# VHH binders against Peroxide stress-activated histidine kinase mak1 (mak1), part 18

Target 1, 123 residues: Peroxide stress-activated histidine kinase mak1 (mak1), of Schizosaccharomyces pombe (q9p7q7r1507to1629)
Amino acid sequence: SVLLAEDNIINIKVISRYLERIGVKFKVTMDGLQCVEEWKREKPNFYSLILMDLQMPVMDGYQACNEIRKYELENDYPKVPIVALSANALPHVVLSCKDSGFDSYLAKPITLQHLSLIISGIL
Below, E stands for the ipSAE of ESMFold2; O stands for the ipSAE of ESMFold2 at other seeds; V2 stands for 0.75 times the mean of E and O plus 0.25 times the DockQ between their complexes.

## First folded at step 14 (VHH; framework vhh_7z1x_3)

Design n1 (from m6 with V104I; at its last look DockQ between E and O 0.91; V2 from the best seeds 0.00; counts 0 for: pae E 3.2 > 2)
Fold by ESMFold2, look of step 14:
Structure n1 (fold): chain B 123 residues (1-123), chain A 122 residues (1-122)
Amino acid sequence: as target 1 above (123 residues)
Amino acid sequence: QVQLVETGGGLVQPGGSLRLSCTASGFTFSEYAMNWVRQAPGKGLEWLSGISGSGGSTEYADSVKGRFTISRDNAKNTLYLQMNSLQPDDTAVYFCAKDWSDEIEPGDFDYWGQGTQVTVSS
């Protein structure tokens, strides 16, 4: 199952349609805090992938990713694949994603082809 | 195979106008709704306008209604956005997006262009 953290209504619809077309199960959360809480609520292997927007209200994607990685370390959990959704792929954004514990990133607007490749490589 | 190429972006002063074009190839253009979407620096995607495959139906986001006009020329496989009364907060990358069907549905896109930059400043 895929966990999507995204606060932008258009991007939520775009990605949701892609996930439906690919045929994967998913759940949407609309900020980083909701994402972290939903991921913690389920068993460690329930979500096979988190798609996480970097810019979100309440808790941004960097903070949320860091919280998940800390929780995994503290509880000896395996690392869930977390892919950043970024407005751009400038070098400082790429470096910040690596430092926060993201496994990969996708630049917006997200395409079906790029998302399919990421999902095929993980799931 | 499907390709969408935006042109017509640039620098313009507040109150000015620009006309964006999106040239389509690799599909039967007239069978699909087309859309304009923008992304301002550090912001999320904003759907602006859509037009049905025939051109008979158009829709606009409230933020641009009255200032922007979407149109298409199915003989030239080209989508247009006429942008008037531009303000600094219209600064963004503008994308054209192909709908999955001939009906306008914001966010229901299968292909995107690479985008064209519009900058509104003195």
Scores: ipSAE 0.406, ipTM 0.744, lowest interface PAE 2.6, mean pLDDT 89
Fold by ESMFold2 at other seeds, look of step 15:
Structure n1 (fold): chain B 123 residues (1-123), chain A 122 residues (1-122)
Amino acid sequence: as target 1 above (123 residues)
Amino acid sequence: QVQLVETGGGLVQPGGSLRLSCTASGFTFSEYAMNWVRQAPGKGLEWLSGISGSGGSTEYADSVKGRFTISRDNAKNTLYLQMNSLQPDDTAVYFCAKDWSDEIEPGDFDYWGQGTQVTVSS
């Protein structure tokens, strides 16, 4: 299953439709805290990919990614692939994603082709 | 091969007007609803307007209603957005997006254009 963390209603619709077309199961959460809590609620490996927006209320994507990576290290969990969803791919954004523990990033608007490539490389 | 190409962006002063065009190819244009979506710097996607395949139905986001007009010319495979009374917060990259069907459904898009920059400032 894929876990999507995104608070923008249009982005949610776009990405959800793509995931349906790709044929994967997914769940939507609307902030970083909900994302971390949902990921912790399930057993390791239940989610094979997290798509995480960088800017979200309550807990942003950088904080959420960091929390997941800490929890994985503390519990000796496998590293879940986490892909950042960003408004752009400026160098400082790319560096911040690497420092926070993201595996990759996608610039918005996300296309079906780019999402399919990311998913095929993981699954 | 489906292609959507936006043109007509540029720099305008506050209160100005601009018309965007989106030329479509690789599909039967009149069978699909078309949409305009924008992305302001550092923000997520904002759906602005949609038009049915025939052009008989239009919808607008509250933020642009009364200022923007969507239209299409099915003979030319072209979608338009007339933007009036532009303000600095209209600054964004503007995309045309093809709906999966002939009915307007914001967010249910299969193809995007590359986008055209609109900048509203002095």
Scores: ipSAE 0.350, ipTM 0.713, lowest interface PAE 3.0, mean pLDDT 88
ESMFold2 (binder alone), look of step 14: mean pLDDT 87; pTM 0.875
ESMFold2 at other seeds, look of step 14: ipSAE 0.340; ipTM 0.701
ESMFold2, look of step 15: ipSAE 0.320; ipTM 0.693
ESMFold2 (binder alone), look of step 15: mean pLDDT 87; pTM 0.878

Design n2 (from m6 with V104L; at its last look DockQ between E and O 0.93; V2 from the best seeds 0.00; counts 0 for: pae E 4.4 > 2)
Fold by ESMFold2 at other seeds, look of step 14:
Structure n2 (fold): chain B 123 residues (1-123), chain A 122 residues (1-122)
Amino acid sequence: as target 1 above (123 residues)
Amino acid sequence: QVQLVETGGGLVQPGGSLRLSCTASGFTFSEYAMNWVRQAPGKGLEWLSGISGSGGSTEYADSVKGRFTISRDNAKNTLYLQMNSLQPDDTAVYFCAKDWSDELEPGDFDYWGQGTQVTVSS
């Protein structure tokens, strides 16, 4: 199952439609705090991938990723793949994602082809 | 292969106008709804407008109603966006997006153009 953290209504619709066409189960959360809480609510490995927007209200994607990585370390959980959703692929954004514990990133607008490749490479 | 190519972007002064074009190939253009979407620097996607395959139905986001006009020429496989009264906060990359169907549904897109930059500045 895929966990999507995204607050932009258009991007939610675009990505949700892609996930439906790929044929994977998913859930949407609308900020980083909801994402972390939803991920914690389920058993380890229930979500096989988190798609995490970097810019969200309440808790941004960098903070949410960091919280998940801390929780995994504290509880000796396996690392869930976390892919950043970014408005751009500028070098400082890529470096910040790596330092925060993201496994990869996708630049917006996200295409079905790119998302399919990421999912097939992780799942 | 489906291709969408946007043209007509550029630098304009506040209050100015531009017309964007999107040429389509690789599918039966008249069978699908088409959309314009923009992304301002460092911001998320914003759907602007959609038009049915026949051109008979149009929809607009509140942010652009009365200033932007979507149209299409099915004989030329071309989608248009006429943008009037442009202001600095209209600065963005503008994308043409193909709907999966003829139904107007913001965010239900399968193909995107490469985008064209519109910059509104003195």
Scores: ipSAE 0.301, ipTM 0.685, lowest interface PAE 3.8, mean pLDDT 88
Fold by ESMFold2, look of step 14:
Structure n2 (fold): chain B 123 residues (1-123), chain A 122 residues (1-122)
Amino acid sequence: as target 1 above (123 residues)
Amino acid sequence: QVQLVETGGGLVQPGGSLRLSCTASGFTFSEYAMNWVRQAPGKGLEWLSGISGSGGSTEYADSVKGRFTISRDNAKNTLYLQMNSLQPDDTAVYFCAKDWSDELEPGDFDYWGQGTQVTVSS
């Protein structure tokens, strides 16, 4: 299953339609706190991939990623793949994602081709 | 191979107008709804307008209703967006998006253009 953390209604619809076309199970959360809590609620390998928007209310994607990585370290959990969804690919955004523990990033708007490639390489 | 190419973006003063074009190839243009979507700096995607394959039905987001007009020329495989009364908060990259079907459903897109930059500044 894929866990999507995204607060923009149009982007949720676009990505959800892509995931349906790819044929994978997914769940949507609308802020970083919901994402972290949903990930914790399931067993460690239930989600094979987290797609995480960087800009979200309550808890942003950087904070959420950091919380997940801390929890994994403290509990000796395997590292879940986390892909950042970014409005831009500027170098400082890439560096901030790396420092927060993201495995990769995708620039918006997300295409079916890019998402399919990420999923086929992980799932 | 579906291809969508936007043109007509640029710099314009507040209150000005621009007309965006999107040329389409690789599918039967008249059988699909088409849309305009924009992304302002630091913001998410915003659906603006959609038009049915025949051109008989149009929809607009409240933010642009009365200022923007969507149209299409099926003989030229071209989608248009006439943008009037432009203001600085209309600054964005504007994308042409193909619907999966002939039904107007914001967010139900399968192909995107590369986008064209519109900048509204004094």
Scores: ipSAE 0.242, ipTM 0.644, lowest interface PAE 4.4, mean pLDDT 87
ESMFold2 (binder alone), look of step 14: mean pLDDT 87; pTM 0.878

Design n3 (from m6 with W100F; at its last look DockQ between E and O 0.93; V2 from the best seeds 0.00; counts 0 for: pae O 3.4 > 2)
Fold by ESMFold2, look of step 14:
Structure n3 (fold): chain B 123 residues (1-123), chain A 122 residues (1-122)
Amino acid sequence: as target 1 above (123 residues)
Amino acid sequence: QVQLVETGGGLVQPGGSLRLSCTASGFTFSEYAMNWVRQAPGKGLEWLSGISGSGGSTEYADSVKGRFTISRDNAKNTLYLQMNSLQPDDTAVYFCAKDFSDEVEPGDFDYWGQGTQVTVSS
């Protein structure tokens, strides 16, 4: 299953429709805290991929990714693939994603072709 | 290969007008609804307007009703957005988006343009 963390209603609809067309099961959470809590609620490896928006209320994507990576290290869990969803692909954003523990990133608006490639390469 | 190319963006003063174009290729344009969506700096996507494949039905977000007009020329494979009474809050990258079907469904898009920048500033 894929875990989507995104607070924008249009982007949720767009990505959800892409995931449906690709044929992957998924769950939506609307902030970083919900994402971390939902990921912790399930057993390790239940989610094969997290799509994580960088800008969210309550807890942003950088904070959420850091929390997940810390939890994995503390509990000797396998590293879940986390892909950042970013408003842009500027070099400082790419560096910040790497420093926060993201495995990759996608620039918005997310296309079906790019998402399909990411999913095929991870799943 | 489906391609959508937006043009017509630029710098405009508050109260001004601008017309955006989106040229489509790689599909039968008239069979699909088309949409305009924008993204302001640091903000999420906002759907603005949609038009059915035939052009017979249009829809608008409340934020742009009365100021923006969507239209299409199926003979030229071109989608338009006429934007009037522009304000600084309209500053954004504007995208055209192709619907999966011939009726408007905001967020139900399979292809996007690369976007055109609109900046409203004194």
Scores: ipSAE 0.330, ipTM 0.702, lowest interface PAE 3.2, mean pLDDT 88
Fold by ESMFold2 at other seeds, look of step 14:
Structure n3 (fold): chain B 123 residues (1-123), chain A 122 residues (1-122)
Amino acid sequence: as target 1 above (123 residues)
Amino acid sequence: QVQLVETGGGLVQPGGSLRLSCTASGFTFSEYAMNWVRQAPGKGLEWLSGISGSGGSTEYADSVKGRFTISRDNAKNTLYLQMNSLQPDDTAVYFCAKDFSDEVEPGDFDYWGQGTQVTVSS
């Protein structure tokens, strides 16, 4: 299953449609805190991939990724692949993603082709 | 290979007008609904308008209804957005998006253009 953390309704619809077309099961959360809590609620390998928007209310994607990585280290869990969803690929955004523990990123608007390639390379 | 190319963006004063174009290739244009979507700085995607494959049905978001007009020329494989009464909060990158089908479903897109910048300022 894929866990999507995204607060924009149109982007949720776009990505959800892509995931349906690719044929993977997924769940949507609307902020970083919900994402971390949902990921913790399930067993470690239940979610094979997290798609995490960087800008979200309550807890942003950088914070959420950091919380997941911290939890994995503290509990000796395997690292779940986390892909950042970014408005752009500016150097400071790329560096912040690396520092927070993201495995990769996708620039918005996200295409079916790019998402499919990421998923097929991870799953 | 599907390709969508937006043109017609630029700088305009408040109250002004712009016409955006999106030239399509790599698919049978008339068989698919087309959409306009924008992303303002620091904001998420906002669907604006869609038009059916035939051009017989149009839909608009409340935020642009009455100001923006979507149209298409299937003979030229071109989608248009006429934008009137532009205000500073219309400043954004504007994308055209190909629907999966011939009817408008906001968010049901498989291909995007590269986007064209529209800036509304004095």
Scores: ipSAE 0.316, ipTM 0.685, lowest interface PAE 3.4, mean pLDDT 88
ESMFold2 (binder alone), look of step 14: mean pLDDT 88; pTM 0.885

Design n4 (from m6 with S101T; at its last look DockQ between E and O 0.84; V2 from the best seeds 0.00; counts 0 for: pae O 3.6 > 2)
Fold by ESMFold2 at other seeds, look of step 14:
Structure n4 (fold): chain B 123 residues (1-123), chain A 122 residues (1-122)
Amino acid sequence: as target 1 above (123 residues)
Amino acid sequence: QVQLVETGGGLVQPGGSLRLSCTASGFTFSEYAMNWVRQAPGKGLEWLSGISGSGGSTEYADSVKGRFTISRDNAKNTLYLQMNSLQPDDTAVYFCAKDWTDEVEPGDFDYWGQGTQVTVSS
């Protein structure tokens, strides 16, 4: 199952439609705190991928990713794949994603082809 | 193969106007609603306007209503966006997007153009 953290209604609709067409189960959360709480609520490996927007209210994607990585270390959990959703691919954004523990990134607007490639490479 | 190509972007001063075009190929253009969407630097996607396949119905986001006009020419497979009274916060990459159906539904898109940059600066 895929966990999507995104607060933009248009992007939620776009990505949800893509995930439906790919045939993957998913759940949507609308900020970083909700994402971390939902991920913790389920057993390890329930979510095989987290798609995480970098800019969200309450808790941003960098903070949320860091929280998940800390929890995994503290509980000796396997590392869940986390892919950042970014407005751009500037070098400082890519470096910040790496420092926060993201595995990869997708630049917006996200296409079906790019999302399919990420999912096929993980699953 | 579906292809959408935007043109008409550029640099304009505040208060100015631009007309964007989107040329479509690889599908029956008149059977699908078409949309304009923008992404400002550091912001998420913002749906701006949509037009039904026939061109008989148009919709606009409140932020652009009265300033922007969507239209289409089904004989030329071309979608247009006339943008008037542009301001610095209209600076963004502008995309055309094909709806999955003939009815406008913001976010219900299957194909995107590559986008055209619009910059509004003094």
Scores: ipSAE 0.293, ipTM 0.678, lowest interface PAE 3.6, mean pLDDT 88
Fold by ESMFold2, look of step 14:
Structure n4 (fold): chain B 123 residues (1-123), chain A 122 residues (1-122)
Amino acid sequence: as target 1 above (123 residues)
Amino acid sequence: QVQLVETGGGLVQPGGSLRLSCTASGFTFSEYAMNWVRQAPGKGLEWLSGISGSGGSTEYADSVKGRFTISRDNAKNTLYLQMNSLQPDDTAVYFCAKDWTDEVEPGDFDYWGQGTQVTVSS
């Protein structure tokens, strides 16, 4: 199952339609805090991938990723794959994602082909 | 190979006009609805307008109604957006997006262009 954290309604629709056409189960959360809480609510390997927007209200994607990684270390949980969704691919943004504990990134607008490749490489 | 190429962006003064074009290849253009979407610096995607495959039906977001006009020329495989009365808030990268079907459904896109920059400033 995939966990999507995204606050933009159009981007939610775009990514949700892609996930449906790929044929994977998913859940949508609309900020970083909801994402962290939903991930904690389920058993550790329930979500096989988190797609996490970097800019969200309440808790941004950098903070949410850090919270998940901290929780995994404190509880000896396996590391869930987390892919950042970025408005741009500027070099400093890419490096900040690595430092925050993201496994990779996707630049918006996200394409079906690129998302499919990411998911197939993780599954 | 589906390809969408936007052109016509640039720098314009407030109150000015621009016409964007999107040239399509790799699919039967007239069978699919087409859309314009923009992304302002540091903001999320905003759907602006859509047009049915035949061109018989158009839709607009409230933010651009009366200022922007979508059209298509199926003989030239080209989508257009006429933008009038431009304001600084219209500064963004503008993308064309192909719908999965011949009817407009915002967010139901399978292919995107690379985008063209529009900057409104004096």
Scores: ipSAE 0.344, ipTM 0.717, lowest interface PAE 3.2, mean pLDDT 88
ESMFold2 (binder alone), look of step 14: mean pLDDT 88; pTM 0.886

Design n5 (from m6 with E59T; at its last look DockQ between E and O 0.83; V2 from the best seeds 0.00; counts 0 for: pae E 4.6 > 2)
Fold by ESMFold2 at other seeds, look of step 14:
Structure n5 (fold): chain B 123 residues (1-123), chain A 122 residues (1-122)
Amino acid sequence: as target 1 above (123 residues)
Amino acid sequence: QVQLVETGGGLVQPGGSLRLSCTASGFTFSEYAMNWVRQAPGKGLEWLSGISGSGGSTTYADSVKGRFTISRDNAKNTLYLQMNSLQPDDTAVYFCAKDWSDEVEPGDFDYWGQGTQVTVSS
């Protein structure tokens, strides 16, 4: 199952449609706090991938990723793959994603082909 | 392969006009609805307009209604966006997007162009 954290209505529809066509089960959360809480609510390994927008209200993607990685370390959990959804691929954004613990990134607008490659390459 | 290539972006003065084009290849253009979407600096995606496969039905977001006109030429495999009365907050990267079907459903896209930059400044 895939966990999507995204607050933009158009992007939610786009990515949800892609996930449906790929044939993957998923759940949508609309901010970083909801994402962290939903991930914690389920058993380890229930979500095999998190797609995490970097810019979200309440808790942004960098904070959410940090919280997940800290929780994994504190509880000796396996590392869940987390892919950043970024508005751009500027060098400072790429470095910030690595420093926050993201495994990869995907630049917007998200395409079906790029999402499929990421899912295949991580899972 | 499906390809969508946007052209016609550039720098324009406030109140000015631009016409964007999107040339399509790799699919039967007339069978699919087409859309324009933009992303302004620091903002999320905004759907602007869609047109049915035949060109018989058009829809617009409230933010651009009356200023922007979508059209298509199925003989040339080309989608157009005529943009009038441009203002600085229209500054964005503009994308064309292919719908999965012949009728517009905003957000239900399978292919995107690379985008063309539109900058409105004095």
Scores: ipSAE 0.335, ipTM 0.701, lowest interface PAE 3.2, mean pLDDT 88
Fold by ESMFold2, look of step 14:
Structure n5 (fold): chain B 123 residues (1-123), chain A 122 residues (1-122)
Amino acid sequence: as target 1 above (123 residues)
Amino acid sequence: QVQLVETGGGLVQPGGSLRLSCTASGFTFSEYAMNWVRQAPGKGLEWLSGISGSGGSTTYADSVKGRFTISRDNAKNTLYLQMNSLQPDDTAVYFCAKDWSDEVEPGDFDYWGQGTQVTVSS
């Protein structure tokens, strides 16, 4: 029930392996547009968490998060937890994530322990 | 506790060479494959090379094959990356990563080092 938006093949493998070890179901999308479309395709609450890379082709993570939040408001949907995957944790990146509607962030490279903690806090 | 510490990064001119080291502690080093991975500015992770626990098997990404050489010294718990013919596109933070098993599976890492910066510029 986790939706992963990530375009980097190695990072996809790393995170996918972590999700398998945690024992959660997940789906991978490779850009922000695919992520938004996949999230809209399913019923509200089907995905309990979105892991969203900030830097992606076609539609970046900031845009995708904003689109999801707008859609939730327009349709009176519950807010899905969205966690940003970022190259760094600089203050301006953290602020931009908050302004775009992200609930939290993980700095890359992502560790199994940090991902497990995020997922445990949501489930 | 598992600890991986990369050293040897720095500024180097195009065409130059650099040797990275990764010292490992907190686990039986020889039981696990080790990898080098890099992250260039504004890009995602790129797997570069892996070496089996014994050191008998090595693999390389096409982008570095022939220029980079992975090796390990299991007696010293140290992983190495010899980088030759460096170009500006090699500028990145370089990480060592511990595999879950004794054979290389790119992306199948459980522990990471802090990374060491390599900058290739005139």
Scores: ipSAE 0.225, ipTM 0.623, lowest interface PAE 4.6, mean pLDDT 87
ESMFold2 (binder alone), look of step 14: mean pLDDT 86; pTM 0.866

Design n6 (from m6 with K98R E103T; at its last look DockQ between E and O 0.81; V2 from the best seeds 0.00; counts 0 for: pae E 12.6 > 2, framework grips)
Fold by ESMFold2 at other seeds, look of step 14:
Structure n6 (fold): chain B 123 residues (1-123), chain A 122 residues (1-122)
Amino acid sequence: as target 1 above (123 residues)
Amino acid sequence: QVQLVETGGGLVQPGGSLRLSCTASGFTFSEYAMNWVRQAPGKGLEWLSGISGSGGSTEYADSVKGRFTISRDNAKNTLYLQMNSLQPDDTAVYFCARDWSDTVEPGDFDYWGQGTQVTVSS
């Protein structure tokens, strides 16, 4: 199952339709805090992938990723794949994502082809 | 192979106008609704407008109603966005997006163009 953290209504609809077309199960959360809480609520391997927007209210994607990685280390959990959703692919953004514990990134607007490749490579 | 190519972006002064074009290839253009979507620096996607496959029905976001006009020329496989009364907060990358069907459903897109930059600055 895929966990999507995104607060932009159009982007949620775009990504949700892509996931439906690909045929994977998913759940949407609207901020980083909801994402972390939902991920913790389920058993460690329930979600095979987290798609995490970097810019969100309450808790941003960097903070959420840090919380998940911290929780995994503290509980000796396997590392869940986390893919950043970014407004751009500037070198400093890519480096910041890598340093924060993200496994990969997708630049907005997200395309079906790129999302399919990420999902196929992880799931 | 589906291709969408936006052109017509550039630098314009506040109050000015621009006309964006999106040239389509690799599919029967008239069978699909088309949309314009923008992304301002550091912000999320904003749907602006959509037009049915035939061109008979148009829809607009409240933020651009009265200033922007969507149109299409099915003989030329081209989608247009006429943008008037541009302001600095209209600065963004503008994308055309193909709907999955011939009716407008904001966010229900299968293909995107690469985008064209519009900058509104004094």
Scores: ipSAE 0.264, ipTM 0.670, lowest interface PAE 4.1, mean pLDDT 88
Fold by ESMFold2, look of step 14:
Structure n6 (fold): chain B 123 residues (1-123), chain A 122 residues (1-122)
Amino acid sequence: as target 1 above (123 residues)
Amino acid sequence: QVQLVETGGGLVQPGGSLRLSCTASGFTFSEYAMNWVRQAPGKGLEWLSGISGSGGSTEYADSVKGRFTISRDNAKNTLYLQMNSLQPDDTAVYFCARDWSDTVEPGDFDYWGQGTQVTVSS
């Protein structure tokens, strides 16, 4: 029920183990385009949360988020919660995330405690 | 409870050396493998090196092999990274991380330090 978009193999392993410990189902995609395509492939509300890295090859997280929001508007879908994974939490990064349609953000490195809180607050 | 604190970062010229330290508390240090990981500006995390709980087994990423040396002093609860021949591409925040287990395999990290900045620039 969680879709992870992350291109760094170490980050994927760390976040995946956190998600396993929290006890949620998830799928991993390696760039923004794969993330958008996988999200579109499933029925609405299949994924209850998208964790999306901002910096990815092919399509970055800002573009991917915008594509998902556009698709939701065009098809009258409910908004999926999208949480940005950011290298930092500087004010300009936070504002850019909100302007692109993200619902929240997590600063890297991601901790189990913070990920658990985000998931508990959404799910 | 578990705490990892990195020190020893700073500004260094290309070709220079730095030694990073990570002081551990709140757990039996010698029972856990430890790792160094870095994050360059605008890039993802890169695992650099791991060391077993006893210090008898070490592993390095190809990008740092021959230049960086991981070590530990279990009597002082301290993990070290000796970095030689530093280049601008080594500029990053450096973190120490504890494994879930005592192996040196990457990806099993449960606790992280706050990080120390290393800047390699003229």
Scores: ipSAE 0.000, ipTM 0.262, lowest interface PAE 12.6, mean pLDDT 83
ESMFold2 (binder alone), look of step 14: mean pLDDT 88; pTM 0.883

